VH-VL binders against Non-structural maintenance of chromosomes element 1 (nse1). Designs and how they scored, part 2

Target 1, 232 residues: Non-structural maintenance of chromosomes element 1 (nse1), of Schizosaccharomyces pombe (q53ek2)
Amino acid sequence: MEKERQDGLSDKHKFILQYIMCRTAGVDNEQVRELVQEQYGETATVEDVINELNNSLHNFDFKIKRVQDQLDGRLTLHFQNLSGDPVSQMATPYPPVQIELMRKIIEWIMKCDDYQYSLTTLQIQKLSRKEMGLAPSVIESHLHTFERDGWLRQREGIWTFTNHALAELDAYLHNEYESNLYECNACREIVIAGYVCDCGYCLHVYCCKHLAHVNCINCNTPWANATVIGRW

## First folded at step 5 (VH-VL; from r25 with heavy chain G109F)

Design s02
Fold by ESMFold2, fold request of step 13:
Structure s02 (fold): chain C 232 residues (1-232), chain A 126 residues (1-126), chain B 110 residues (1-110)
Amino acid sequence: as target 1 above (232 residues)
Amino acid sequence: QVQLQQSGPRLVRPSQTLSLTCAISGDSVSDDSVAWSWIRQSPSRGLEWLGRTYYRSKWYDDYAVSVKSRITVNPDTSRNQFTLQLNSVTPEDTALYYCARDQGIAAAFLYYFDYWGQGTLVTVSS
Amino acid sequence: QSALTQPASVSGSPGQSITISCTGTSSDVGGYNFVSWYQQHPDKAPKVLLYEVSNRPSGVSSRFSGSKSGNTASLTISGLQAEDQADYHCSSYTTSSTYVFGGGTKLTVL
């Protein structure tokens, strides 16, 4: 039903692409599903439209990634650049000291104690004083900027990566922090909210609930006894 | 449109290695939103999933228990294809072999095969 | 044998509704909602009809619908037409990160 354009994408496909591109922090999958049905009819699916867009985008080192929230499973769509250094691209408008702080916060989160994969404001302030000589008020300003720009989120002063940041940093985290990573055995994505069994089998909170099994499938130990990853 | 084109021998002798190739157009074998599977079909067993390869920051594979000791599925990024190698074949491996694009490793938990190759009938006999 | 159980054949008259069952275990059909259905005409590759139990890809008629209860998934074809005569296969993802298929059902349109 869509009219193919000379460049290989229909006008309706380009509209959906632009809708997603304009929403840097990601778009709810259900909102895009409703738009797809409005533009293409009730039989159209978001999955088919996004797959068609990605087939075209891959030639330019871009893609639309569907990201599942690790806690509640909510799906969002994110436009990604597959090339270059993600931290430098994320932080290009920031002063050099703020770029350095972002790299250090990434390191501190990935190497934090007790599987927490999150830091309190006080922990960030203490580490920044110790390792960078930065004042607490400077840190609060920088954290606000990182939150505003969609790289970090906080709850009750506990800071961690957004889903957008995890998607953008995926290759960087694998390259620089492979020994500190946990990956979900169900979906192979990085875990910062989930469970790890003593045998090493690891699941996101949502993946564990969605699989609907009380015991680890690798070693049959109850998930209730597993180590919790993250603070959630 | 994604298309999968299969090639390989149609007759293989018992104890030899069955080797099939699936060439991909319209997508990349290293596309980290999908996986690449081999499936076979015989009158006695119907459709049987054999294994897959996929890229998620590194290469993974999964194999069916029934063939795990004999199977290898390899990507070839330079030719944009993936291969099936099944060692030590017997007449029970006679089947129509398909390659397929697998939606099974994605954040949405889709887990179905959306594009299939044309099929290659492989006969294992002396 | 096949990991999922389907009837070997079903038949129906044009305009009728028919249902094809697919029974598995708690490690596949019962454990997840990752059931898919495929239509296969003679000498053709399978074509996906449904995924995630009941979702239809683009271009699949609304006459095809799906449901699941416990370890059994069902494909329903309403308003049966001559071109629906084909083999139908169910598939499920498993807790062992593999796929299993049913033995297939031959649908005859009388």
Scores: ipSAE 0.172, ipTM 0.670, lowest interface PAE 5.5, mean pLDDT 86
Fold by OpenDDE, look of step 14:
Structure s02 (fold): chain C 232 residues (1-232), chain A 126 residues (1-126), chain B 110 residues (1-110)
Amino acid sequence: as target 1 above (232 residues)
Amino acid sequence: QVQLQQSGPRLVRPSQTLSLTCAISGDSVSDDSVAWSWIRQSPSRGLEWLGRTYYRSKWYDDYAVSVKSRITVNPDTSRNQFTLQLNSVTPEDTALYYCARDQGIAAAFLYYFDYWGQGTLVTVSS
Amino acid sequence: QSALTQPASVSGSPGQSITISCTGTSSDVGGYNFVSWYQQHPDKAPKVLLYEVSNRPSGVSSRFSGSKSGNTASLTISGLQAEDQADYHCSSYTTSSTYVFGGGTKLTVL
């Protein structure tokens, strides 16, 4: 008898939570807004519902996190597990080798030279072969799995984190790679696509575009002269 | 609906610590889309932002330069509240203190105070 | 950080349009489009009228509008009404991740 843990949430809240949880790659904020409005009327806000959900989820080390796309600003909601090592506790039952590979890929991305926060397929293959003895075909298969499951995305053979991965790995990345990460001065989120000025001021591509697209607001140096973070 | 309820002493002696609490309802102190600020108002200085606390994967605090050395804004997740501590107060710290929700620390369409507490007049007097 | 500069007081007759200016620096008003305006009646907390220079929250009258040029933001109140008599405060987010307020403007409706 699965004791229906009366989490004190209304059926509507539970429904919304389920809706978000079922979408492992994240759900568009607008879709959730529509759902909230449908359930509670036009006066209800996503924020209120999410806050209430998070209040309940907090006790279980879960959270719904809103993530803004670093390029286009699209908002998505993600169910996040805050307990332990997120890589080891991935909801997807990856074999140990895949988990280890993911951990390595995370490391390689975070420690990538020149602020690229991305890897080519070839780089991943080389590194994986060297460090794990994995064949290229096996690596490709795993990469495909990671892509399918919403952890990594690739564009023209260049791999980086998805918004879902960023949401899920946020705490992990801060804890393990603090010296290798940049935070946006505008929104305090990790930057894997953005700019860093020589003065140290850092913005996401989206944040830069919307807040200060011409010059660094800290030192007035043109962003054109800034260091580009990521490949985009 | 978000509500902020302030509490704390209204009289503080010079050199002592001013302490106020803001209880949050309808939102979470750890909401990653907002920040929680303290603002004070006096006839001589008008509105003055003092500082804020907010959660973005970790807790952050920002303080006004004018009070940075004396101020602490702390969240309390267990009680869903946040506090203000202002050390070594002087009569100049006499003001009406507000807690407020800051719609900030995000990209566009933010950075304003949408909800305010009822205010607490704090008098610094010997 | 020095307060943003507002006129101490403005006045207008019912039906008129008035403008309140808020002047800062390149580190605040001129740095971001994160200027907000607040209305404050006696013994009440400030209420937001505008955010991001010109955006109105829900429930705020269309009579309130905002603009910015350089380091100066402006609040315009059209069709002035008796109920508009209040103090008005501008605020700006700063490049130092702080807020700065103006000195406030007392609006008297004659």
Scores: ipSAE 0.409, ipTM 0.791, lowest interface PAE 1.9, mean pLDDT 90
Fold by OpenDDE, fold request of step 13:
Structure s02 (fold): chain C 232 residues (1-232), chain A 126 residues (1-126), chain B 110 residues (1-110)
Amino acid sequence: as target 1 above (232 residues)
Amino acid sequence: QVQLQQSGPRLVRPSQTLSLTCAISGDSVSDDSVAWSWIRQSPSRGLEWLGRTYYRSKWYDDYAVSVKSRITVNPDTSRNQFTLQLNSVTPEDTALYYCARDQGIAAAFLYYFDYWGQGTLVTVSS
Amino acid sequence: QSALTQPASVSGSPGQSITISCTGTSSDVGGYNFVSWYQQHPDKAPKVLLYEVSNRPSGVSSRFSGSKSGNTASLTISGLQAEDQADYHCSSYTTSSTYVFGGGTKLTVL
């Protein structure tokens, strides 16, 4: 690969880094792969470049995090600021009320019943009105903002975290909601879409499909009998 | 740019504890995208993975079944290193020990060792 | 857990192509696509050649390729060169969240 500059990164690495940084909702691994190949040739790998970038970024409390989609296994790369409160340091500047709303939404998602890790629009409106005095129209506007900015996604009025949000909030969620979260026994990431066996063994949907698609590897109970985590 | 520097005694008596340290440069022991492993090599058993430690919002350890009851792999964030402790050693534990960085801490990730220490020959003998 | 099975030795002449097999079980090689290959010269640490069956890290020659079928992974070295003389090790991640290595293969370039 190209020689590193005095600041520890080559111009090509800086370019790749900038490419990733500019995409606040994350960037598809394949897009970065293409970029890396364009810059360094076919023998260069995304992993090597990312490792080299991270070797430099860690000194500045930044990192590029690789995230796997819990359903389909798609890989995305995310630039992450490791300094401070992740909620307070969201990539997009929000008014305090929106930050607070996001904090509440996170809480509601994490504490929701029946392993759903999701909320309906109506639930959010109801809770937000009750706890924050926000009008439904205002809430809807903020939700759209969060969706636009890649923090929340909705399907048929059901809201949950994006991969970007999970990447950014990982430490926060562990610190604040340890008793409310499940971790994948395979990849150790938080599970908001997956299965939990009666024996306690937990896998993402994707991890289950690829690693143990029939029975729980811990107790050999069929996954068909497992509890579903999330709505997907 | 990542470098692993091993240190520790090269001679251990039977029933004692084998202890090795791997100092990390160019990366952090708490890097949540990698794991830190110990691997040993002997003529009789070839390469053998022993265990790893890694940080994912909290610390995790995985150990090989063959040594699980005797092994401890610990991170040291203050010194940016990780250690190996193998208790109740026997001559069968005589081997060349390597520390290595493991890229495989996520299901979709690479699961290979990209950086290795220089190796430490540890002899178990009375 | 049992080691992966590799031939003890293989040999070839310069310019030839050789293949090294690595046979495991459904709990390792057959269970995942997390097979990696390492080259080890005397008195040196292993160096990764391939990961995830067939992917090459930066700096690894295109002469090295990998494949997998069932419980058997294969490393192919094309255009054999004198510098390729070394020990080759396969590894696989396992369903038990561990790693297993092969017994190693000594490659001699004639």
Scores: ipSAE 0.344, ipTM 0.771, lowest interface PAE 2.0, mean pLDDT 90
Fold by OpenDDE, look of step 7:
Structure s02 (fold): chain C 232 residues (1-232), chain A 126 residues (1-126), chain B 110 residues (1-110)
Amino acid sequence: as target 1 above (232 residues)
Amino acid sequence: QVQLQQSGPRLVRPSQTLSLTCAISGDSVSDDSVAWSWIRQSPSRGLEWLGRTYYRSKWYDDYAVSVKSRITVNPDTSRNQFTLQLNSVTPEDTALYYCARDQGIAAAFLYYFDYWGQGTLVTVSS
Amino acid sequence: QSALTQPASVSGSPGQSITISCTGTSSDVGGYNFVSWYQQHPDKAPKVLLYEVSNRPSGVSSRFSGSKSGNTASLTISGLQAEDQADYHCSSYTTSSTYVFGGGTKLTVL
């Protein structure tokens, strides 16, 4: 690897950092791997480069975070600002009304019933109308914005957090909704797609698969009997 | 680059508490992508993982069963370091102690130690 | 938890390939693919060679490779060089969220 500049980062590292920063919704680990290999050769690893970047970024309250998809384990990299309120510091400048709507959507998702951690378009519209006086068409527009910008995803009208959102909102969710969230016993990340055993043991879908467990490792109850977290 | 600098007494009497400090540079003790571990090495037992501390929106600790009742690993965010306390030591606790960075939990399941301190030989003797 | 089982010592001539085994249980080596290997020269801290059974960090020679079958992981060093003389340690993450190490293997290059 190239020698670090006085600021602790080589030009190649800065290039890679810029590449990640420009992709506000996150970047696929494989894409970054290709870039790293292009810059440093086939022997260079994403992990090493990211570690080196983070070694510099932490001084400025920034970080590149690796996020693993809760279903399939796909890795993405996210540039994070660790200073301030994550909701207020959203990468895309939103009008105050959209920020408020996002806060409410987060709340509704986190407090939704039956471990669903998701909302239908209709639910969002109804709640938004009731609490904010927003018209359905306006809500739809904002939801599209949130989806476009990588905060929310929808499948067949069901909305939930993206990996990017989870990465950015991690601290916020823990601080504001600790009693409403599950953590994976394997990786300690928030679970919006997974299983929770009656004994309280909780795993992401991917973590459960990755660990190759048929039964709960805590109480030996089959995962098939566990409560499903999320809609997936 | 990440550097771990160890400090602490090298001689401890039986039944006393072994205390070591690991100062971190180039990273934060509260980095949510890594964990901070203590490992010891002796000719008789080889390498032995003792425990770790890490931050994931809250602090977690994991300890080896063999020392769980006697061990405490504490972070110090103000000084960007973490410490080891091992109570009621015996001559069997004589070892070369390492602090290390653990690329484990929430770090894409890597689960290995990438940076190590210089090691501290701690002798338990009367 | 009991240490992983490694041979106490192995030897080889320059240019040869040697393999070091690491045997555990279904709660560690056999349970996960979180096996790592470390090289340790005298008076130095261990250095990671492999993680997740077979992945090499940057700067690690391609002469080092890893595999796993059942409860046994293996480190293979090809094209043995004098500088490879060192102690080698395997490690595994466990189902109890802990780490376990092997007893270590002393490699002598003849």
Scores: ipSAE 0.408, ipTM 0.793, lowest interface PAE 1.8, mean pLDDT 90

